VH-VL binders against Putative transcriptional regulatory protein rrnAC0199. Designs and how they scored, part 1

Every score and structure here is a prediction.

Target 1, 159 residues: Putative transcriptional regulatory protein rrnAC0199, of Haloarcula marismortui (q5v5e2)
Amino acid sequence: MDERIDPDELLAAVGFDADESVLTRRQAEVLALREHDIRQSDIGELLGTSRANISSIERNARENVEKARQTVAFANTLTAPVCVDIEAGTDIYDIPPTVYAACDEAGVEVNYGSSNLLQLIDDAVDGAIQQDTVQVPLRIDVTNDGVVHVRGQSAERTE
Positions, changes and structure headers below are counted from each chain's first letter, unless a header gives other numbers; Kabat numbers aren't used for antibody chains.
F, E and O stand for the ipSAE by ESMFold2-Fast, ESMFold2 and OpenDDE, each averaged over both directions (binder to target, target to binder). V2 = 0.75 x the mean of E and O + 0.25 x the DockQ between their complexes.
[cut] stands for letters that were removed.
Atom coordinates printed by the task and the answers are left out, and those that the model quotes come from them; centres of patches stay.

## First folded at step 1 (VH-VL)

Design a02 (framework fv_imvotamab_arm2)
Fold by ESMFold2-Fast, scan of step 1:
Structure a02 (fold): chain C 159 residues (1-159), chain A 122 residues (1-122), chain B 112 residues (1-112)
Amino acid sequence: as target 1 above (159 residues)
Amino acid sequence: EVQLVQSGAEVKKPGESLKISCKGSGYSFTDYWIGWVRQMPGKGLEWMGIIYPGDSDTRYSPSFQGQVTISADKSITTAYLQWSSLKASDTAMYYCARLEYDSSGYDAFDIWGQGTLVTVSS
Amino acid sequence: DIVMTQTPLSSPVTLGQPASISCRSSQSLVYSDGNTYLSWLQQRPGQPPRLLIYKISNRFSGVPDRFSGSGAGTDFTLKISRVEAEDVGVYYCMQATQYPLTFGGGTKVEIK
């Protein structure tokens, strides 16, 4: 009661711009107030709406943030500076040297040792490795900060 | 009394645009979501999307994303469902319904409009 | 998407006898707040749907006490203890636990 939280000041402080964001202004207000540990019922009173509405706005806002995060991850996969294609039938122990060589040529530092890289591949694509051999074609992308992403890809490639 | 009143039946040709309405009364319009539900002749209910009139926050079913536009005008307590170009497959009864999201509430469509029958034929 | 499946009744219902309508979801409907957002709607011929039950077992205002809901997780039942002529119609289950909101295919209640 002694201190007043102003949603306009909170949004201005972080430079929120609805035209540049996947969030509406109301969604941003609710998220900002929640980060200051304001309860949904109190936010409802502050913004002149029901607690039920605040609960719904918060749910939608968090879903929008998650979708944006997934979209950024997808876009980053497409623009990775290092892209290595691994053919089906490749011995898994040949994969780390191939990835490291591509990263070295591109000037990218990779943050995984050989055993960790092989584990990441095994975890990322279910059934891709049998008897130390790659069963389906793989694409390995490495970001500028050394994060590795692995995905299965179509066996057929267009010329 | 709480009620949702929809616009009257429409008969249209393929390729025409259409905008139907759903007017709320007897409650705080900006405190509830308005959903749109399609029912094709002899078929079940399909959720199309919802809008929160207070800030126009809108969510679509994947099947209807890009097929229709949902909007609202809180100054006249009215929600809208719009097609830019109708197809014969859009022939259906369209319902609007009110929904409150709240762990202490229903999270269910509690008040329904009477429906708007849209017929699209050549 | 969460798929909601309803089974048809095997035969028309005799007046005064009970009717049970089942609904199954493809995944749990329990939300992170511990609530299960499963509702039941009634649609009489030529009329809009009407809310009967929300959060599995709570009867909506004005709904007769002969209607009851039960269930948990993925399996839900709407029971009409003593079917009346006015209960003829199609009954739908609906989930609001996650987007997109989804309906069951409907179960038709007919009187002998």
Scores: ipSAE 0.007, ipTM 0.489, lowest interface PAE 10.2, mean pLDDT 85

Design a03 (framework fv_imvotamab_arm2; at its last look DockQ between E and O 0.10; V2 from the best seeds 0.00; counts 0 for: pae E 14.1 > 2, placed apart)
Fold by OpenDDE, look of step 2:
Structure a03 (fold): chain C 159 residues (1-159), chain A 121 residues (1-121), chain B 112 residues (1-112)
Amino acid sequence: as target 1 above (159 residues)
Amino acid sequence: EVQLVQSGAEVKKPGESLKISCKGSGYSFTSYWIGWVRQMPGKGLEWMGIIYPDDSDTRYSPSFQGQVTISADKSITTAYLQWSSLKASDTAMYYCARQGDYEWLDAFDIWGQGTLVTVSS
Amino acid sequence: DIVMTQTPLSSPVTLGQPASISCRSSQSLVHSDGNTYLSWLQQRPGQPPRLLIYEISNRFSGVPDRFSGSGAGTDFTLKISRVEAEDVGVYYCMQGTHYPLTFGGGTKVEIK
């Protein structure tokens, strides 16, 4: 008899605590099993429920994880040691050196090359960069863990 | 036969509490999500929330969160929708529905007959 | 929230003639798992809703073949090839891809 996978053992192995998690135990179980490449249909059979339910549970679980991630990211931004304001009209090639210098001063390590940083800016704020020039004022925050957040002066922060 | 049977019509006054029920039969009650849907008179359908009876995992629409409580008693295969303090605006038909058992489906395949709630002074 | 827009609001039809209902979502209904959780419901006068179509184009059990669903992404259509008297009622699209689940405003099908 193929030893049936035990969700409880999986959760115990990663130190899951329902009282300290945004996930329900069922949500955690489903995610744990999915990380082990168990199909939704097989999880349904294992847990005694339908594939449709497993799909819903997984969706909800992943949504909660994403919300938690965004919340943590937001919190980290609040305490970001690096805050750089970029004025409209700035040459985009001046942005990376400015950000890197600020990071160096703050003792923060950033794993973004110049091209990637500029791409991040363009992705975060629509229309922020045109013809190698910043079109709108930007705020660039770098967290202690080196994550870069970009927002327009009048817009919400985006990653 | 798979069915959901809801409690009877309710006539209440503003400020009163109410708990209506939805009993499932003919299938494994704990293995399917139960949702609640509101339909105001002459209006469309509104998703209120869902509950997984096995562990009572409950999700609410933001519009209804804090306004109602969804619960379940799996021992008697019954889901509940309750108000602590009714408002006239709560006057509506309320349906419970089961999420279907399909490979890649998130839809309601079985519906209760509905519970009419009338709130008037 | 995902806004589901149905058109038309009302669809008067002659018996035996076809009917078509459109449903548009404010965002793509393609889930990360690759599926599209779009369903169609029928509500006859004085009755609870009834599932007709799930996952865009799959007929639910017992649903006549005169009903068909199609579409992709944000645009979906329910078709009735030959309207019968029993088809009178309000039809709703529903998305189950994003929380919260949301319904279209409904389309009333009636006989001329």
Scores: ipSAE 0.016, ipTM 0.572, lowest interface PAE 6.7, mean pLDDT 89
Fold by ESMFold2, look of step 2:
Structure a03 (fold): chain C 159 residues (1-159), chain A 121 residues (1-121), chain B 112 residues (1-112)
Amino acid sequence: as target 1 above (159 residues)
Amino acid sequence: EVQLVQSGAEVKKPGESLKISCKGSGYSFTSYWIGWVRQMPGKGLEWMGIIYPDDSDTRYSPSFQGQVTISADKSITTAYLQWSSLKASDTAMYYCARQGDYEWLDAFDIWGQGTLVTVSS
Amino acid sequence: DIVMTQTPLSSPVTLGQPASISCRSSQSLVHSDGNTYLSWLQQRPGQPPRLLIYEISNRFSGVPDRFSGSGAGTDFTLKISRVEAEDVGVYYCMQGTHYPLTFGGGTKVEIK
């Protein structure tokens, strides 16, 4: 067993920099030790504090991480480099090539195959596809990370 | 090295006042509760109360409320237990102990060496 | 106040043999945060108490692995797998879940 775990080494291994993070160094230490399956009580002993304090630090750290994830997702959506409008009546087999072409022109790598992309459309907009044809206008946005978002226009748009 | 070092043994008469000390070192004194525990001769342990030195939040066992005063001076990392008027029944060993910074729910992990208080006429 | 009842009151054991100490609380020690704040202390003759086990079963730093804790709710056990001469003393359970904090009455472990 790893009786001599050093949180400084763990943080160095993942390249942690507190000046570039929403996490304090103490929060990062706790998360790193937890990822190595160290119990909160043992972390308390290692860091010279109570298990209850470690529990509070961990909760706050995980909340910060989740908020940061949501913030990045929001920012990426606002700056999505690829926006493709699909008209009603479009053949569904033309949609993936159109999206891929737009992504190629924007320099964006897409993480979806053709069938997965069509499934996203069907899941996002009820009744969007019938007899291999798009039934309502769609907008497809692709973020810098290759994440695809699909919305119906006018048929399902809500503010 | 994390330590709690208590003041020396005391021999007192009934009615006298007394203040005994517990000095913490080797850790962040303001980040942990300090508790006081009484052990009467030949008897078990009794929790008297705790203090959080950062803001002096002090909690007493109902059995000791009004009987003793718990205080701390964080500038010298020292907690205190004091009596305004000792009784013969106060003859006991008194320990200070560190408890986690969450509302005294964690265990007492570091103990002082104890202060023997003898009260006799 | 939560009453903590320890048995036995005295446990004379032969060196190298196991010892088992029971602690029962008058109410559940499961706190509303889901944790159980039950600990075990050892007090050797002429010495202050020292922490052995916290939160039922976690050994404190420097405690030999011959000490183990178990239990749930209201019933808890401290076991010493092989008693050594240095294990002589009084063992206390303590609960931190309910105000005021309370200790068991103690179990004296001695070599016969």
Scores: ipSAE 0.000, ipTM 0.470, lowest interface PAE 14.1, mean pLDDT 85
Fold by ESMFold2-Fast, scan of step 1:
Structure a03 (fold): chain C 159 residues (1-159), chain A 121 residues (1-121), chain B 112 residues (1-112)
Amino acid sequence: as target 1 above (159 residues)
Amino acid sequence: EVQLVQSGAEVKKPGESLKISCKGSGYSFTSYWIGWVRQMPGKGLEWMGIIYPDDSDTRYSPSFQGQVTISADKSITTAYLQWSSLKASDTAMYYCARQGDYEWLDAFDIWGQGTLVTVSS
Amino acid sequence: DIVMTQTPLSSPVTLGQPASISCRSSQSLVHSDGNTYLSWLQQRPGQPPRLLIYEISNRFSGVPDRFSGSGAGTDFTLKISRVEAEDVGVYYCMQGTHYPLTFGGGTKVEIK
């Protein structure tokens, strides 16, 4: 019964390089073995450590991947291909068409319906929508992944 | 038959402590995670945390960290959810559910019948 | 936290007719391993939740084939091809890809 999976071969096959990754080599090994449906306890035996340690390594690895994904999403937001400025006084029913048109022009697919977009605005900026009208200037950014971020814009000093 | 059996309904006052249980049978208890899910009256589901019974490795949702304690006793195939000081806002149905080895990734495949906790003055 | 939005909030359906429930996530649910950890739960009145579908489209053991799941990325659908009286209840989508695990707000299926 010589069917033991070799972590070194798994990592080599995908060209893993710890110096270029947010993952340590051990974190990458654990993730690769889990992708082959190897149980945490069996990975512990394979790598010479406890199941509890493998569980901790996997948690840290997945958190690092998620943190990296959120970092990339944030960076993409700063250079977002779609950036729409919404003036105070805008009818809320004009917002989704404007966002969709900008996304279409930029070649970006957004997976939010009109109601969901309006809910995002209401959730992101307190009091932004009243009586179907925008109360404060807004900036809507759409990333290459179709993720929508809404921010209230600071009003310039009155003259 | 794989099943999770929870302790009975509880009626408590604010400030009291409480510990409810979830007993597994019909499977290898130490090979699966046990999760806890809260459902407030008329509301949806909220994940509270999970525990691996073999070594008591525990992970909490940030919203519930420090508010509850999850524990397990593998010798009697039982997981626990505990409050040191109950609040009226803890009034809810509490479910335990089994997950596979992938912690929070795997689906909850087997559910307990629920424990109703009512906290009122 | 990942926000899971379900539509509709309530779905009155005539017996024998199809029902469709939508679930949208605020971020992609594709995990770094290439899998999508999106499941669907059914909660009948007065009962605990029951797993219907896991990883988008896989029916759990004992679940009737009239239930099907589909979708990718951020947009997912649960379909009931011919609604039966026993299908009355609240349906929830659930994501496990991103910590912490989050649920949709639920969709109530009622008979007209």
Scores: ipSAE 0.022, ipTM 0.554, lowest interface PAE 6.1, mean pLDDT 86
ESMFold2 (binder alone), look of step 2: mean pLDDT 92; pTM 0.941

Design a04 (framework fv_imvotamab_arm2)
Fold by ESMFold2-Fast, scan of step 1:
Structure a04 (fold): chain C 159 residues (1-159), chain A 121 residues (1-121), chain B 112 residues (1-112)
Amino acid sequence: as target 1 above (159 residues)
Amino acid sequence: EVQLVQSGAEVKKPGESLKISCKGSGYSFTNYWIGWVRQMPGKGLEWMGIIYPGDSETRYSPSFQGQVTISADKSITTAYLQWSSLKASDTAMYYCARHEGYSDYEYFDYWGQGTLVTVSS
Amino acid sequence: DIVMTQTPLSSPVTLGQPASISCRSSQSLVDSDGNTYLSWLQQRPGQPPRLLIYKISNRFSGVPDRFSGSGAGTDFTLKISRVEAEDVGVYYCMQATEFPLTFGGGTKVEIK
């Protein structure tokens, strides 16, 4: 028996919902089929349209995903009520008190205890902690929901 | 067996029009892009453009946009490269080649034998 | 446009000795799908180009195993482990990651 790839089954398997996505259902179908290494011409035959139309749909889909990624990055920058900069050479045991104090001032409840917060920093930035000392400048953002995000930074900000 | 067979050598004068051909066989002609590549005497390869015969979509290298026309006739499995007015600088070997790949432009797998075009007064 | 630079321009090789050709791109050739669309072509004197290697290291059908490709990002190499008389010709790298498709300037392999 001929077993063909079914776009409906692919989208159902990943829980795609067009009402919650920036992608149309057709855009999602094309992206899912491309992930299975199906050529645009074959997708056109499968979906009953031209290869040129599939090419355009894929281009638009990828542009939409990139715009969504940039939007989320922007929103995350604006919605973090707590932002703490940690300079290189800081004793790691000074970090949780600094973060907690900033959160208290902003009225934010943190989701992490001291040991968990330090582990999060070590996990997020490779080589960030050595001999109980911060090795590279860090930026710690805390969301309204108490979720902590850590990133490494250069000593001189370029933006 | 996949084959691309090109038309024979041409000797033309500046200002004349020309249309050369590339006939595909041994595969589904409408399902593969056909590209055109120029090689000037003693020089390297230059990609000119590409056509998808199934819907006649074309894409041109910026260097060749407006200088040539690429077309295809799927009823006879043939792609074409055309000049409205030849210049001496068009003297070159012209190759057609089939594109394979899931990204539309992955690589050229099979090549025609080439058509030598000589433009002189 | 992505510029492809090949070295050396010519490689005189003794029969049975190895040959190595380098190709550098002006920017990364990694596509959004994670693949790198870098190919190597061989052109023997008076012949059309022939595909040798696609996607960095995959040997095309009928290509002898003495040919191998390697590399990542912007730096790629084609190696011929034991050059034979039939390997004389010009070798080109090509990128298909970004429009327009571009070729390297070519490397001529000759027997000395």
Scores: ipSAE 0.008, ipTM 0.495, lowest interface PAE 9.1, mean pLDDT 85

Design a05 (framework fv_imvotamab_arm2; at its last look DockQ between E and O 0.01; V2 from the best seeds 0.00; counts 0 for: pae E 14.8 > 2, placed apart)
Fold by OpenDDE, look of step 2:
Structure a05 (fold): chain C 159 residues (1-159), chain A 121 residues (1-121), chain B 112 residues (1-112)
Amino acid sequence: as target 1 above (159 residues)
Amino acid sequence: EVQLVQSGAEVKKPGESLKISCKGSGYDFTSYWIGWVRQMPGKGLEWMGIIYPGDSDTRYSPSFQGQVTISADKSITTAYLQWSSLKASDTAMYYCARGDYYDESWYFDLWGQGTLVTVSS
Amino acid sequence: DIVMTQTPLSSPVTLGQPASISCRSSQSLVHSDGNTYLSWLQQRPGQPPRLLIYKISNRFSGVPDRFSGSGAGTDFTLKISRVEAEDVGVYYCMQYTQFPLTFGGGTKVEIK
């Protein structure tokens, strides 16, 4: 292991603050070192713990990062300026123009081309698209930062 | 860019020696293992062995122990696979791959492009 | 050595349809540390293998979410929710719980 690597310096360089992070300092250290291509076994040695413990820490750290990401994504969805409902039976090729028009009206830039948008829909909701037709009602949200979120809606949803 | 680059295709005769190479770049070469994988024509993947370039710790599959030699030169971030005497049955594609370490277990997340070795009389 | 058995040998799939590949190990792949070190690799024609899944169900970086892994103990499954043209190739399971590492025989995914 490179003795020149200092976890404290790594964290300082990226402005890590444990009081403002969902990660513990130890979790942040492990992730920082992993990002610098340090093996778990070497990290264990560096930090004076077992590889198994480092593995556990890394897993937990990555889970926390993912939870944080999902939480932020969810929050952004709640305040999404673009909300488009797509009915079952809709031609899939009508979806992009509808979404783009809504984005234009809201002043939101979206980085999804038509094909990618349709792929995103198909990936987000299993069975949503068959033979170029929407099979289930969909809700498409576009956040202020241009991220597209797709979910299926219950047919029983009463407005 | 993080990558493994292997030496070019080889055409050899039975009995000849051969040493092929795998050069790592874009990452700390001494912090990851390098594994070698054989793929005979039209066949599946076979794990051959691994080496840790940092200290040259080398582990062989029992099936390949004594059949090949795995080595590394960390100064030029290169791993090697070599034969002292090739056989026709050594004809195959050979891949190197970067491995991370998990209590004597390894997963390979980065692969070289492969080196085709053809041995024929 | 742990023997990895994949089924089917060949999986012809219509574009947009799902695919499922099974991998069975001759013994449990649960490591002493409690983890299960089973990975899935993709090898497209004329290309080197590519890591898709590690530790049963974790997608490697850059792997599309249409790929998913599941299983436990000795039985594992790779699923492709909707097969795309670029998914054509041979898929391998690999155990790295026990030395030596061993691969399944491979499953060829092709378009009908």
Scores: ipSAE 0.018, ipTM 0.553, lowest interface PAE 7.5, mean pLDDT 90
Fold by ESMFold2, look of step 2:
Structure a05 (fold): chain C 159 residues (1-159), chain A 121 residues (1-121), chain B 112 residues (1-112)
Amino acid sequence: as target 1 above (159 residues)
Amino acid sequence: EVQLVQSGAEVKKPGESLKISCKGSGYDFTSYWIGWVRQMPGKGLEWMGIIYPGDSDTRYSPSFQGQVTISADKSITTAYLQWSSLKASDTAMYYCARGDYYDESWYFDLWGQGTLVTVSS
Amino acid sequence: DIVMTQTPLSSPVTLGQPASISCRSSQSLVHSDGNTYLSWLQQRPGQPPRLLIYKISNRFSGVPDRFSGSGAGTDFTLKISRVEAEDVGVYYCMQYTQFPLTFGGGTKVEIK
């Protein structure tokens, strides 16, 4: 066999399924070949079409990928599947396990380690932490992507 | 031998659907864009949109977005312009034209003969 | 959208005399690649349009050398050095630097 990149093998390796993708199979083939630094003219030769056609396919493929990224970001921010309320007086070292447990229950991976999570809380709400203790009620939301948002709450706690 | 041949003239009533065709022959149909241009009676040219039949990349003029559908069937080397509900204001000559992308140039080098669409109540 | 403005609207000309048609765009037609994508089309009476000139000054295959294009930026000119009877028709400039593609309003060349 000739020693050349086979787009069918590339797509199979990542489990590409056109029916489950915003990309057509041809668009995915072009992107995969470009990822391996194959020039557009050489892709045209490999796929039996012109360089101009490959350039158009690549542009459209990259537009589709960007739209998909924006759609996922939007969906993830609409509702946070994990919401954790932290009472004033809580030991700060109890916060990460509480958040991780809630995320585990919801099937969400958190993007932050324990120390980074505590830093995020301290940065988001001035004076939230003093003497290793939470000073005001907090709400911690975790999106499907594992992005954490923290806000303080002064309202009376509800049941 | 290289040509674009459009479907024949149409006489329609408002509210009817219509699909007109543009068949390319004598060249590699999937390697060129096909554009649609309207010319209203006694008026100039208006670009409606363009399609690349190789991957169905379709771009519409803002003036025609949502008003027509541009499509292509590369297996029979044919592009289409379609209305779901015609209006009297759609009375015009409609041209298809091939867009060539070569050496960083893009221009309409081959034109169909035109399809006259008449919509009257 | 880029607006293309042609002058004159009508250009009656004596056979064998020159004709000059102007086209002005509402913004520069210089593409980021350095090229300027301005074409001239001819529509003879009762016929579809045909390409005369692309990228300002390049004559398309089969176009006589009496047709010439010039210009830069926003100002473009089509010249016919010696008008012949077959040159009667309407001439359009068209920009294809960016979508949507836009045409000038047309200039009718006729023999007086």
Scores: ipSAE 0.000, ipTM 0.464, lowest interface PAE 14.8, mean pLDDT 84
Fold by ESMFold2-Fast, scan of step 1:
Structure a05 (fold): chain C 159 residues (1-159), chain A 121 residues (1-121), chain B 112 residues (1-112)
Amino acid sequence: as target 1 above (159 residues)
Amino acid sequence: EVQLVQSGAEVKKPGESLKISCKGSGYDFTSYWIGWVRQMPGKGLEWMGIIYPGDSDTRYSPSFQGQVTISADKSITTAYLQWSSLKASDTAMYYCARGDYYDESWYFDLWGQGTLVTVSS
Amino acid sequence: DIVMTQTPLSSPVTLGQPASISCRSSQSLVHSDGNTYLSWLQQRPGQPPRLLIYKISNRFSGVPDRFSGSGAGTDFTLKISRVEAEDVGVYYCMQYTQFPLTFGGGTKVEIK
């Protein structure tokens, strides 16, 4: 095909705004072109630089995205109005009532029914539930919007 | 933990096909090039080609273009070197090696243990 | 193709003595970005190659400081200040300035 891909048109189509993003415009251009299966060497020719420079830009862009994801996860953890610790050996049928009671006390409405909550735990922490009992200590955080996050935790916790 | 593990030794006859593998672990497989190097018995190192698993950009040495196919499957972090029809002259140790994509660093900082391929009639 | 020539072919060395290996390229290894892409590899008997030095003189992580690289343009040297028993093996220079990547013929370092 004789068509050429224009990075400006690609970024405009997705509403990219560098002032609102952790990515530079160049990083966003490289990621958008890569998403269209354009090889790094071809992007280098298109943008007037070496393949190695494009490779470096892509690496930095993906590292920035990962750091942003970690930052959002951390911020969400700090704003959770409900935090419930579940000990190893807890009967799984005691978990939803404990979470719901904590949410009720905090004035938070949960987005999950009992079976969905237990499934969320099983999905989030491999091997967390066996023989209808919790195998590892868990921490359950609930946001103001009733979104539940589950993570396994060490028996040791020092603050 | 950062390592390249190659498939085991192969004994083949001329005319047979073969595909050997190189599995990367402990690093971001799609961010590094994987090169293939041949070492014939008692001889030095020869570069065969290189692939960037992130987009399958592949470059071959002119002496190996058309003799072999290099490919990668990023879902299982594995690179491959393949022959459609082996010759006795393909008898050699084959190494895979990692080339850093940062700053065009194809200096091969991590090497597999090698796959010995013996082709005899 | 850039041809890489190594001398000597064999270097018998007494333990604790220095060793020097030369590598010459058929054309300049200076890339258009100003960097010179020359590396040195060590291959011990029965083992895969191991990176020692990249970009002429940068020692790779874990490589002893008795190894040093120098040179410019087309003439490069790897020096081992005090050869130890574990240094026995074949040493290769490699250029990565342009495709195809090419290796020197190798220099065998052995204890006499």
Scores: ipSAE 0.007, ipTM 0.499, lowest interface PAE 9.9, mean pLDDT 86
ESMFold2 (binder alone), look of step 2: mean pLDDT 91; pTM 0.940

